# Ledger of designs, part 22: VH-VL binders against q58102

Target 1, 198 residues: q58102
Amino acid sequence: LMDVHVLFSGGKDSSLSAVILKKLGYNPHLITINFGVIPSYKLAEETAKILGFKHKVITLDRKIVEKAADMIIEHKYPGPAIQYVHKTVLEILADEYSILADGTRRDDRVPKLSYSEIQSLEMRKNIQYITPLMGFGYKTLRHLASEFFILEEIKSGTKLSSDYEAEIRHILKERGESPEKYFPEHKQTRVVGLKKEI
Below, E stands for the ipSAE of ESMFold2; O stands for the ipSAE of OpenDDE; V2 stands for 0.75 times the mean of E and O plus 0.25 times the DockQ between their complexes.

## First folded at step 8 (VH-VL; framework fv_concizumab)

Design Y2 (at its last look DockQ between E and O 0.04; V2 from the best seeds 0.00; counts 0 for: pae O 11.2 > 2, placed apart)
Fold by OpenDDE, look of step 8:
Structure Y2 (fold): chain C 198 residues (1-198), chain A 120 residues (1-120), chain B 112 residues (1-112)
Amino acid sequence: as target 1 above (198 residues)
Amino acid sequence: EVQLVESGGGLVKPGGSLRLSCAASGFTFSDYYMSWVRQTPEKRLEWVAYISSYGSTIYFPDSVQGRFTISRDNAKNSLYLQMNSLRAEDTAVYYCARDLYYDSEYFDYWGQGTTVTVSS
Amino acid sequence: DIVMTQTPLSLSVTPGQPASISCKSSQSLLHYDGKTYLNWYLQKPGQSPQLLIYEVSNRFSGVPDRFSGSGSGTDFTLKISRVEAEDVGVYYCMQSIRLPYTFGGGTKVEIK
């Protein structure tokens, strides 16, 4: 099987991405990024176990999320910062892995690479970048997730998510900023089990 | 059971150097921030150093800034404190303490401590 | 730096009687996240400090219910409803709202 390294947050989207890739004949390796700020990868680790995929945590330079925090303070919303972090992560991982994937959705605003950015990344780094969920709308993805996964709604702020936001929030707090000022409260969906065998 | 064991204390002359170690067990070391806290002969507690899970964040009070270095080896479940340019006022029992991560900031477990005496 | 002031310096208590220790901070310990970052530690004779109370009023695991913490802003109190022999030691309050972390000077509790 062809190995694919999947950026994994433990959420339903990255989980579904991994499942789709598995069904397509790939061998998913789940990767959660940590920047050494807080151990925010725990949720992803648990979800990976549920899914039955290999999982590892890669530690990257804290400076990346520090810059993200700066950007958030400057722009007053997290969009550009999240985009920056994601692009930077992909650039770094592209030096080590030939096939990268993530859970970017069709209807997502950020993080999302443009077509030109994807072409540039693939050409410069000689990699394949796969976004399995880009062909699906919100309703379809919700349906698919409900078919494959046992889902639980979690309140934002109660459990640390394994996305970039968790560590950025911490940095903002360290700087005397209120993350809530920049990050709206939203309900997150967690995968807590499987309804179907993968 | 959470266990922290300090070592490396001893007698040193002013201007000298000493390296303290803390061996952690009973928990996932990399999941926690760690600190050094010292207790003076007068029994005052003073925070000495702070280090994040992977060492990307380090803080010192002004009293030791520029003289002390904190580091950790997560593979060895070890915390270190390199103390340079030691002064008499650095004489204390030095404790390694586990700092709860995420949104809680307190030391839930302490080691037994190691004694550092700076004297001419 | 935030200055933590404890009173009294020492307290002698008859077993079974209540005890109360005060801790005052030079600045509010209420964070914008809604938490108040005041903690209490006990150092028993010949031992290292151990956590009693975190965030003003939460008992740490294994801490008896005779210990209670209260307060807000800059004024905090640790209470022992019925002092026992095992409660002898020095109690410290600590603020952790911002660096540098700072401790109170300690309150020595003894049995009469």
Scores: ipSAE 0.000, ipTM 0.555, lowest interface PAE 11.2, mean pLDDT 91
Fold by ESMFold2, look of step 8:
Formats: sequence, structure tokens, C-alpha cells
Structure Y2 (fold): chain C 198 residues (1-198), chain A 120 residues (1-120), chain B 112 residues (1-112)
Amino acid sequence: as target 1 above (198 residues)
Amino acid sequence: EVQLVESGGGLVKPGGSLRLSCAASGFTFSDYYMSWVRQTPEKRLEWVAYISSYGSTIYFPDSVQGRFTISRDNAKNSLYLQMNSLRAEDTAVYYCARDLYYDSEYFDYWGQGTTVTVSS
Amino acid sequence: DIVMTQTPLSLSVTPGQPASISCKSSQSLLHYDGKTYLNWYLQKPGQSPQLLIYEVSNRFSGVPDRFSGSGSGTDFTLKISRVEAEDVGVYYCMQSIRLPYTFGGGTKVEIK
């Protein structure tokens, strides 16, 4: 029975990844990252209890998301910044945990490690990095999520969103920027219940 | 077959109220977010409300904020729109529409519509 | 609010010929997740709107392959490779990247 540490936002993708890993015989431990800017992890904690998986919040240095805010101001597009944060989080967690996973999908663009980046991370850190959803397209993931979960939307970038965006938006506001300029509002999906046993 | 049937439309004076209903069948209603979309006499489409699958998240545009209330009863497969302080510009055909909850924001099925006319 | 502008306002097409409808948004519809939140609907005479295309280019179930969508950023196109009689109606684009959701003004397609 192998422990796997799953980056967890409380959304459908990270939740589905945890379910798949459990069914494959892993023992999932859910991790939500916070940067000490705002308590953005609270909804993820609630979802973890609903799913019945062990969960913890790991607080990392807020300088990571301060740099992300700098990148957004420079590039005028948040993609490179979100990618930077995700890669940095994986590098840090790889120093402590030997099997990592997340909810990265085949059709995602950001955050997403390339094949060569995955191989580099695994070799340099002597870990396994598992992306259980990479074999599925959007339509398949939609159907699978609807089989397991009761879902509800939240606005992207709310104070309680666990997707890095909420804390980055807060830092942008502290710097006198309008986060809405860089982060167009988007609906994000939160798991609020189960339809099937896990 | 997915069916959405609106009712409750009619003629009402400015400042009046109406309550619209949408009866859903042919799918698991509680799995879906729902929206109200209206079509003006000029054939413009305007989104007017949306509600999450269990009602925890609700949104309105500024044009109806504070005047309209949306609700649902999952046990009855029913969606409701309470319209208060009605104005002439609220005259429209009102559709209920099924909204995809899964990472997507589009209306895949629409009802036949119910007509609301606000006139003295 | 994001303004959606469709051109032309109407078009008349000989059966079997192609048609093209333009939709332009006042702001980019590209999200940092890599998706572009632009959808197309058709309202046939006497009917309610029906979904044709979601996320720029994905045909909804049951939509004929003569319909195709393309574009990026702020500039989008719906094409009908061979217009048929059942394709008449009003076509609407819609953005769903930001609330409130907004629709284009519509393009009426007629057979000549």
C-alpha cells in the first residue's frame, strides 16, 4: 500500500485524481498549499472531509506568490506566473514526499509539466509524479466526475479558492493593481458531496 | 429526452411582480446548474440569473440585481424566478436553460419560453 | 460587461453554398487555463435557441459537421460549408469568460 501526496484544491479534478489513486491501491494524503496571505484553504478542508481523505495545509513562503504577482504585472497574462508557482510547489514537495500527484488533465495548458520536465523532476528528486487524469479527455472527465461527485461552482479568485489565484489577486490589490485586469472571472467547480462510495 | 417547460408568464403593470416556474424532466435535475435567459421583443438575448445545483451560488446581472430572486426545488425538479418591481424593459420571452456544471459555461438545452409583458 | 459584435446582421445564401458569420468581443475570451469561452447558438424559426458549438470549435452532440467554429482572442468565425434549408434562423455568439454572460446581437441566415 503506497502513500501518495495529492495536491488538492477541492475541485473536481484533484478530487477525481484522489479517487482514482485510491481505487488503484494507493493511500492518498491530500495537500493544500497556502502562502500565508489569506486563509484560502478552508473550502478544500471541507471537501477533504466530505471525501473522507486525510488532509493537511502546508504553508509555503509568500515570496513565491509575490514573484508570481511581479510576473503577471510584467507579462500582462497570468499563465507563466501560475506555471512558475506550480513548478516551485512541486520542487519543494519533492524534497519531502516520494510520490506526488495532482489533478493535471490531458487538455490543460497551465499548470502542466511537459514530459521532459516530469522526467527531470523524477530523476533529480528520486520521486514518482503521477497525473492520473492525463489519459482522459474533457468529455470523459466530465462523465466520470458526474458519476462520483455533487458539484457546485465558485468564482475563480474568491478569498477561499485554493487554486493559487486568490492569494495572488490579494497581493496584486496590495500593490495597487486591479486583479480583474489579469484574471478574468471564471467559474470554478467545487466538490460538495459524493454520489458513490470511495 | 431532456425537457424544460416554463410557466407563469403574463401581462403585468410596471412595479408589479410575477413568479416564473420551470419544470424539468428527462435528466437528473440536481446534477445541473440552471439559468434564466430572456429574449427581448428586439430579439436580443440577455442572461438574467443562474443558480448552482444545490443553490449555494447565485448570480444576477446589474439590470435585475435586487429585483429578481432565483430558487430551485430539487425534490420537485423545479426552477423558479421571482420578478419584483417589474419595468417595461423586462418585457421578454423568458427561457430556463440547463447550464453545464463541469468546467464549462454554456447552455445545452433550453425550454420553450414563457412570455412576460410589462405594460400599463 | 464584454460587448459581443456580430457581422453581418443578416445574410441570404444560395442553398449548397458556404456561409460565414463573424463575432468579435471587446475583450479577450482566452482564459489562463488555455480555454477560450466562446459559444454559438442557433434559433430556428418558431423555436428556442439551441447549442451548436462550445469553446470556439467543439460541435455539440447531433450538430452536423458542416458547422465549424474558429478564432482566438477577440475574433471568431462560424462557418457553414454547405447551407441547407434547415439551417435558416438567427445565429448568436455568447461569451462565458466573465459574468454577466453576454450574447452577440444575432445574424439572420436566410435561403435565397
Scores: ipSAE 0.006, ipTM 0.593, lowest interface PAE 9.3, mean pLDDT 88
ESMFold2 (binder alone), look of step 8: mean pLDDT 93; pTM 0.952

Design Y3 (at its last look DockQ between E and O 0.04; V2 from the best seeds 0.00; counts 0 for: pae E 9.8 > 2, placed apart)
Fold by ESMFold2, look of step 8:
Structure Y3 (fold): chain C 198 residues (1-198), chain A 120 residues (1-120), chain B 112 residues (1-112)
Amino acid sequence: as target 1 above (198 residues)
Amino acid sequence: EVQLVESGGGLVKPGGSLRLSCAASGFTFSDYYMSWVRQTPEKRLEWVAYISSSGSTIYFPDSVQGRFTISRDNAKNSLYLQMNSLRAEDTAVYYCARDLYYDSEYFDYWGQGTTVTVSS
Amino acid sequence: DIVMTQTPLSLSVTPGQPASISCKSSQSLLHYDGDTYLNWYLQKPGQSPQLLIYEVSNRFSGVPDRFSGSGSGTDFTLKISRVEAEDVGVYYCMQSIRYPYTFGGGTKVEIK
């Protein structure tokens, strides 16, 4: 069985990806990214304990999310910035780990690597990049999440990892911007327990 | 078959209280967010309250904040709206609505509605 | 709050003819995940609202293909290619990108 390093936010999607990979015979190691702006990783640590997987927080250069904030202010739209952060994180992790995964879903648009971008990453870095949720639509993901997890919902953040958005929002506030202008409120689901053995 | 059945509507004087109930069947109730949506006599729709699937997150618009409370009992497949300090502007048909559970925010099934009339 | 404006207030349509309903929002409904949070409901006479179109252009299960949705940003349109007697009622658009969720004022569709 092979080790897989899963980009992990503590949300239901990255949690479900880790569970699926475990069921497929991989050994998941969870990685949460922080940029040194605020301690945004706390939820992910709690969820990793619930899931029973090894977990670590990797601190990357704050400049990455400062550039993301620059992009948001310039474009008045967060999509390109979120995509930039996602790609940059994957490029950095690909230097360390040969099998990477995340919680990207079939119906996501951003962050999401195109087919050619995935091919480029894998060939240039000599790695495998796995997106276990790509084969599932919303109804199937709802069913699977309900089979494995006890979920709680809060009004905060977006579908992206709260780690990235939380730190980007903080930088925007430091610059005198209103994050709500760029990041609308949505319900956010968190894993607080297990219904099934993993 | 998904069913949502509201009850508890009636006539009440300004300042009074009513408790609305919604009985759910035909789906796993505890997987879904639920909302109350009301329709005024002018036929305008207004979202009134929302509760997460576990009951841990609750929201109200300013128009009812502090006067209404929402709750659910997942063991009984039931949703409740306690309406206090009622005003004439609260007169409406109140619908129980199923919100989608996962990354979607639209109401796919609605109950038949229960009428609340607030008048002196 | 996001204001949703529908036009026209009412339509009187000859059966078999097309109908078009406009919905405009006071703010963009586009989320950076790429989804646009604009939905359409139909309330037939004496019934509760029913979901018709979700996220601009996706027909809900069982909705005939004569219904189509389009638009982006702040401007949205619901079209009925051939109006039938069963299509009468009040059509509402709704935004769900920001609390509180808000609805348009409704467009009544009648047969001439």
Scores: ipSAE 0.007, ipTM 0.569, lowest interface PAE 9.8, mean pLDDT 86
Fold by OpenDDE, look of step 8:
Structure Y3 (fold): chain C 198 residues (1-198), chain A 120 residues (1-120), chain B 112 residues (1-112)
Amino acid sequence: as target 1 above (198 residues)
Amino acid sequence: EVQLVESGGGLVKPGGSLRLSCAASGFTFSDYYMSWVRQTPEKRLEWVAYISSSGSTIYFPDSVQGRFTISRDNAKNSLYLQMNSLRAEDTAVYYCARDLYYDSEYFDYWGQGTTVTVSS
Amino acid sequence: DIVMTQTPLSLSVTPGQPASISCKSSQSLLHYDGDTYLNWYLQKPGQSPQLLIYEVSNRFSGVPDRFSGSGSGTDFTLKISRVEAEDVGVYYCMQSIRYPYTFGGGTKVEIK
């Protein structure tokens, strides 16, 4: 089996990506990024255990999310900042791993690399970048997630998620900013169990 | 068990300097924000300094701003307070306290304190 | 700065009787995140302060259930349902919604 390193947040999208990759004959290694701000990787760790995949936490430079916070304050919109963080993470990981994957969806605005950006990344770093969910619409993904996973709805902001937003929010708060100004409250879906054997 | 042990207190003349240390054990030091809190002879508690887990964010009250510096060495599980231009009103027992974890903002553990006396 | 005002300054209580301490803040301690950043500490004689209650009403680990906290906005109360000898000390409220963090002046609790 060929190893694939999957950026993993513990959410349904990254979970589904890992499952799809496994079914395609890959050996998924789940990676959660932490920037040393808060230990926000716990949810991802739990989900990884549920899924039965290998999981590790990689600590990257806090400066990355610090810059993201600056960008959010400047632009008054989190999109560019999230894009920056994701791209930076991929660039860093591409030096260590030959096959990278994430849970980017077809209908996602951010983070999402353009075709040209993907091509550039793959060429420059000599890697394969896989986005299994890019071929599926929202309805299909919802169906697939419901078929494979036991899901729980969680209000955003109540529990620390294992995405980039969690640590960025903390930095903003630390700076006396209101994350809610930039990050609207939304319902997040958590994987709490399996309905099918993977 | 969470432990915080302060050291470095003593007698100093006005205008002098002193460096306090706090040794942390029993927890992942680098995951927590830390603060210094002092208690005056009148038993008033005063927050003195705050430092984030990485040390990138620091806050002081106006009373010590420009005179005190706070730092940490996560590799050594140590917190420091450099006090310059000391004044009589700085006389107090100084405590290191474990502060923020995640989004919770309170001091859940305190050291035993070290006494600083500023007197001519 | 947020001013924290505690009343009374001192309280003498017969063992087994209830006690109540008030803490008022000059500004609301309700944060936009929905949490209220008011904490209570106890300093026993000869010891360092220890956390009793955080965020208005949450008992810290190991704190007996005879301690309870309540309040909202700018008015808060710490209650001891049945005062014991070990509860003797000075109680402090603290706000942590804004820097600088500030403490109340303390309430001394003694046994009659």
Scores: ipSAE 0.010, ipTM 0.546, lowest interface PAE 9.5, mean pLDDT 91
ESMFold2 (binder alone), look of step 8: mean pLDDT 92; pTM 0.947

Design Y4 (at its last look DockQ between E and O 0.81; V2 from the best seeds 0.00; counts 0 for: pae E 6.6 > 2)
Fold by ESMFold2, look of step 9:
Structure Y4 (fold): chain C 198 residues (1-198), chain A 120 residues (1-120), chain B 112 residues (1-112)
Amino acid sequence: as target 1 above (198 residues)
Amino acid sequence: EVQLVESGGGLVKPGGSLRLSCAASGFTFSDYYMSWVRQTPEKRLEWVAYISSSGSTIYFPDSVQGRFTISRDNAKNSLYLQMNSLRAEDTAVYYCARDLWYDSEYFDYWGQGTTVTVSS
Amino acid sequence: DIVMTQTPLSLSVTPGQPASISCKSSQSLLHYEGKTYLNWYLQKPGQSPQLLIYEVSNRFSGVPDRFSGSGSGTDFTLKISRVEAEDVGVYYCMQSIQLPYTFGGGTKVEIK
């Protein structure tokens, strides 16, 4: 029975990753990252209770998301900044946990480590990094998520979202920027219930 | 077979009200977000509203905000659009559409539409 | 709001010949996670709109392979390699990267 630490936002992807790992015989421990900017982890805590998995909030250095905001202002596009944050979080957690997982999807480009980056992370840190959704396209992920979860939309601009975007948006506001200039208003998902046993 | 059937269209005077209904079948209605989209006489398509699967989240464009209300009854597989303070520019064919909210952002199935005419 | 501009406004095509429709957006439709939120619909005469292409280039279920979509950023194209009689109607592009969702003005395709 192996413990796995799953980067967890409370959305459909990280929740589905945790469910798959549980069904494969792992013991999932959910980790939500916070940078001390706002208490954006609250929805993830609620979803973790719904799923019945252990959950922990880890606070990392706010400077990580300050740099992400710098990158967004310079490049006028958030992709590289989101990738930077995700890679940095994985590097830090790899110093503490030997089996890591997240909700990275096959058809996404960001945040996602390349195969060579995954191999480098695993070799340098002597860990296993598991991306359970990499074998599935978006249509399959939609079907699986709808089979397991009761889902609700949240607005991407809410400060209560537990993804990296919420705290970065807040820093942009502190700097006098309009986060909507860089992060288009779009819907995001939260898991609010279960349809099937885990 | 996914089916969406609108009803409740008709002729109303400016300032009047009208309630549209959409009956859904052939899928698990409570799993889907739903939208209303209208087509003007000039053939322009305009998104009008959407509602989350539970009904807890609702969005409108500025053009109808404060005048239109969207609701659903998941026990009856029904979607509703209450239109108040109608204006001539609200004249359109109104479609209900199934919204694939969590992976994709498009309307995969549309009803046949119901016509609303607002005239002096 | 994102403005979607389609050209041409109308198009007359000899059966079996290709057709091409342009759609331009006032802002990039690329989400930073890598998806581009541009969709194409066809409204045949007397019918409601039907989905043809989602996310730039993906054909919806049952859509013939003579329909193809391409483009990036702000510039998108729908192509019909060989127009058939049943392809007559009005084609619309739609952005779904942000609310409010907005549609192009339409391109009417007719057979000569």
Scores: ipSAE 0.079, ipTM 0.685, lowest interface PAE 6.6, mean pLDDT 88
Fold by OpenDDE, look of step 8:
Structure Y4 (fold): chain C 198 residues (1-198), chain A 120 residues (1-120), chain B 112 residues (1-112)
Amino acid sequence: as target 1 above (198 residues)
Amino acid sequence: EVQLVESGGGLVKPGGSLRLSCAASGFTFSDYYMSWVRQTPEKRLEWVAYISSSGSTIYFPDSVQGRFTISRDNAKNSLYLQMNSLRAEDTAVYYCARDLWYDSEYFDYWGQGTTVTVSS
Amino acid sequence: DIVMTQTPLSLSVTPGQPASISCKSSQSLLHYEGKTYLNWYLQKPGQSPQLLIYEVSNRFSGVPDRFSGSGSGTDFTLKISRVEAEDVGVYYCMQSIQLPYTFGGGTKVEIK
């Protein structure tokens, strides 16, 4: 089996991506990024155990999310900042891993690399970048998630999530900013169990 | 056909308690998150409670936090709202509503509602 | 909490004429992932609220195409191209980007 390193947040999308890759004959290695701000990887670690995949936490430079915070404050919108973080993470990981994957969805705006950006990344770094969910609409994803996973809702910002937002929120707080101004506290879905064997 | 039927409404004195029920049919109840929404006599809609599919995640607005509890029995396709320490401002028609999950957040189906009147 | 403000409070429309309802939020309903969490409901006389539009512009199942939703950020509009008698009721906008979920005050639509 070919190893694929999957950017993993513990959420339903990255989880589904890992499952799809497994079924396609890959060997998923789940990677959660941490920037050394807070231990936000715990939820992802738990989900990884549930899924039965290998998981590791990679610590990257805090400056990346610091810059993201600056961008958010400047733009008053988190989209570009999240895009920046994701792209930066991919660039860094591409130096170490030959096959990268994430849970980018078809209907998402960010984080999402354009075709040209993907082509550039793959060519420059000589990697394969896989986005399993790009071929699926929302209804299909809902169906798939419901078939494979036991899901639970959590409120964003209240519990420690394992996405980029968690550590950025903390940095904003440290700077005297209100994260809620930029990141509304909405529901997030996590995987808490399996309905089917993977 | 999706159907939600509320029951348990009635007249209660301030400080009293009441338990509402919602019977669900026409869909896999255990797959959906559920909410209670009330409509005041002034016809304002207010979200009252949320419960996840498994029941492990629950949310309330500040207005009812600590006084209301929400629960569900997936085996019975039932949703419940236990209301304690009721106040006059809790007077409303209470609706159970099916709440979509994943990345879509809206109520696609509502029950007929049950009326709760809190009055001395 | 996010405050939802609807205008007008009431609207009397001649059958066959268009209607427009505004909904404004106190903060953006756009998530950074690109989805906007604004929904529209109609409550017909003597009935429960029913979903009309979800996520700004998507008609719910069974909703006629004379209904349309638009807007972005904090400013949203529900339009009825040709008002019919069955469209009478109170329309509510709702935000679901942040807990607690909050509704607009409603707009009553009547036929002249």
Scores: ipSAE 0.054, ipTM 0.675, lowest interface PAE 2.6, mean pLDDT 91
ESMFold2, look of step 8: ipSAE 0.007; ipTM 0.598
ESMFold2 (binder alone), look of step 8: mean pLDDT 92; pTM 0.947
ESMFold2 (binder alone), look of step 9: mean pLDDT 92; pTM 0.945
OpenDDE, look of step 9: ipSAE 0.035; ipTM 0.656

Design Y5 (at its last look DockQ between E and O 0.04; V2 from the best seeds 0.00; counts 0 for: pae E 10.6 > 2, grease 19.3 > 18.9, placed apart)
Fold by ESMFold2, look of step 8:
Structure Y5 (fold): chain C 198 residues (1-198), chain A 120 residues (1-120), chain B 112 residues (1-112)
Amino acid sequence: as target 1 above (198 residues)
Amino acid sequence: EVQLVESGGGLVKPGGSLRLSCAASGFTFSDYYMSWVRQTPEKRLEWVAYISYSGSYIYFPDSVQGRFTISRDNAKNSLYLQMNSLRAEDTAVYYCARDLYYDSEYFDYWGQGTTVTVSS
Amino acid sequence: DIVMTQTPLSLSVTPGQPASISCKSSQSLLHYDGDTYLNWYLQKPGQSPQLLIYEVSNRFSGVPDRFSGSGSGTDFTLKISRVEAEDVGVYYCMQSIRFPYTFGGGTKVEIK
């Protein structure tokens, strides 16, 4: 079994990526990133227990998300900041792990590495970067997620959400900004149970 | 086959109350967010209530906030809308709608509707 | 609240001819994840609404290829390449980028 380290939020996409990699014969190790701003990783820890995968939280320098907040305030749009955080996280993890994965989908725009960016990361760091969901369209991903998972929504802006947005929103509030000004409210989901054995 | 069947509509005076029900079949009800959408006599569509899979998250537009409540019973595959303090402008056909959650928010299946008329 | 404006109010079409419906939003429907939250519904006479198009251009299951959606930002279009008798009804656009979800006022399509 080859070990693969999967960026993990506890949402349906990162969870489905881990499931697919397990089915392909990998040994998934789930990694949730925290920046030391709030303990946003707790929901992902619970989901990892539900899925039965090894999991750890890696704390990275909060300056990464402080810069992301600066970018959001200056650009008035969160896309470039979220992309910056994701790419930075991948660069850092690539120094430690030789096979990385995440829940990036075919139809995503942000966060998403381009072909050239993937090739550069893999060549410079001598790693493999796997995006298991890139070959699947929306309907297939919806079907697979519903076959494996019991899902529950997380409202955008929940402090305990285990994605990059939660800690960035917190920093924006500390700076006197309204995070809702930059982050449209929308559904986010997390996996709270299994329908099938993984 | 996905099926949503509303009931509980009727004629009610202003200030009155009604409880609408929606019976779901042909799919795993507890996997889906559900909404109520109403259609006015002028044929305008208005979203009026939204509830998450477990019932933990509930949303309303300002026009009905504080007057309507939404609930679900996943063991009975049933969705409910309690409408209190009804007004003439609440007159509409009320649809139960399956709310698709994955990476888009839209109503993929609608019931046949139940008519609510609020008049003196 | 995001206002959704549809034009025209009604459209009378000879069978087999194309039809085009415009929907404009008062705010961008583009989310920072890159998705655009604009959907189209058809309500045929005597029926409840049915989903046609989700996320601008994706046809829902069973929707004929003659329906297509396009647009970005605040401007969106639904096209029917060859209108058929079963396409008669009222077409609605809807935004779902933020609560409250809001619908356009509808466009009635009828056969001449």
Scores: ipSAE 0.006, ipTM 0.557, lowest interface PAE 10.6, mean pLDDT 87
Fold by OpenDDE, look of step 8:
Structure Y5 (fold): chain C 198 residues (1-198), chain A 120 residues (1-120), chain B 112 residues (1-112)
Amino acid sequence: as target 1 above (198 residues)
Amino acid sequence: EVQLVESGGGLVKPGGSLRLSCAASGFTFSDYYMSWVRQTPEKRLEWVAYISYSGSYIYFPDSVQGRFTISRDNAKNSLYLQMNSLRAEDTAVYYCARDLYYDSEYFDYWGQGTTVTVSS
Amino acid sequence: DIVMTQTPLSLSVTPGQPASISCKSSQSLLHYDGDTYLNWYLQKPGQSPQLLIYEVSNRFSGVPDRFSGSGSGTDFTLKISRVEAEDVGVYYCMQSIRFPYTFGGGTKVEIK
C-alpha cells in the first residue's frame, strides 16, 4: 500500500477523504497541524481513533497563523488568510511527504488551490496532491457522510475544531479582536462513530 | 490524578533572586496553560504570571513585570518562575495553577505551594 | 485593573443554615464570546485554594450541589444552601476576562 498523508481536521470532509483513499488502496496517515497556540488537535485525535487511522500532530511555526491574523484584520474577512495558511502548510509538508491529500470539496471556495497552483506545487516539490472530494457535489458528500458516519451537529464556538480557524481565533482574541466579527457562528458536524466498516 | 508540586522557595534578601519550579503529573502538561499565583501573609491572592501552551504568550502584572520570568519545559512537565530583584512585598506562598485550554480561563488545580520570604 | 470586591469579610453560620457571599467587579465580566469569566475558589484551613464554581454558575467536579453560583455583568453571588463543617474556609472570587487576573479579598466562613 502507498502511504498518503491526509490533512485532517476531524471533520466529515477530511474523514471522508481518508475513507475514500483507503478504499482506493492507499494507506492513510492522518495529519493535524498545530501552530503551538492552543492544543486544538484533540477533536481530530478522537475522530482519528474512531476511524481507526494513524494520526499525528505536526507543529508548525506560529508565525504562519500570526500572519493569517494580520491578513484577516486587513481584509476584514478570513478567506485570503485561510488560503495562505493552507498553501503554506502544503508547501512545508511537501518537503517531507511525497503524497499529500486534503478534504477540499468541489464547492469550496477556501481553502482551495487553483489548477495552476496545484500544478506548480506538484512540479516544484515533486509530489502528488490528491483531493478526493473534488469530484463530488454538496448533496453527494452529505449523503456519503451520512452513510459512513454517525454525525453530531455542534454549534461553532462551543468546542474548538481542529482546523486552522481555531488557533487563528485565539490569536485574534489575544490581539483584542473579536473573532466573531470575522468568523460567523455556524453549525459544524462531528464524526462520533461509524455506520459502516471502513 | 492531577498533581502539581512546587519547589524552590526559601529565604532571600531584598534584591536577591530565586527560581521556583513546579512539577506536573497526572495529565498532559503541554495541553494546558499555566499560571503562578501567590498568597500574601495577609492571605490576599495575587496572580503573578501566565504562560500559554508553548510559551508564546506570557503575561505579568505590573507588580512583577520586568523582574519575574515564567517558562516551561513541556518535555519535563515542568513550570518555572525566575524571580529577580526580589522585594519584601514579594513574600508569599507561591502556587502553580493549571489553566484550562480553549475558551475556559480558570484554575482548576493548584499545587501545595512553596514559601518565599524576602527579608533583610 | 478590574477590582473585585467581596462582602461580607466574614460570615458565621449555624450548621444547616444557608450562606450567601457577594462579589462585585468594577467592570463587566461578560466577554463578547458570551461567557462570563467569574470563578469561585475555596481555601480550607491549611490547604491550597480549590475551584468551586467556574463561569458564574458551573460547579466543578466533585463540588456538592449545595453550592451554587449566580449573577451577571458586575454582580455575582455564591450561595451555600446548607452550610456544613467541611465548608469552613475562605472563599475568593476571581475574574479572568482580562489581564491582570484579579481576586476578591476573600470571605471567611465559620461555623457558630
Scores: ipSAE 0.011, ipTM 0.556, lowest interface PAE 10.2, mean pLDDT 91
ESMFold2 (binder alone), look of step 8: mean pLDDT 93; pTM 0.951

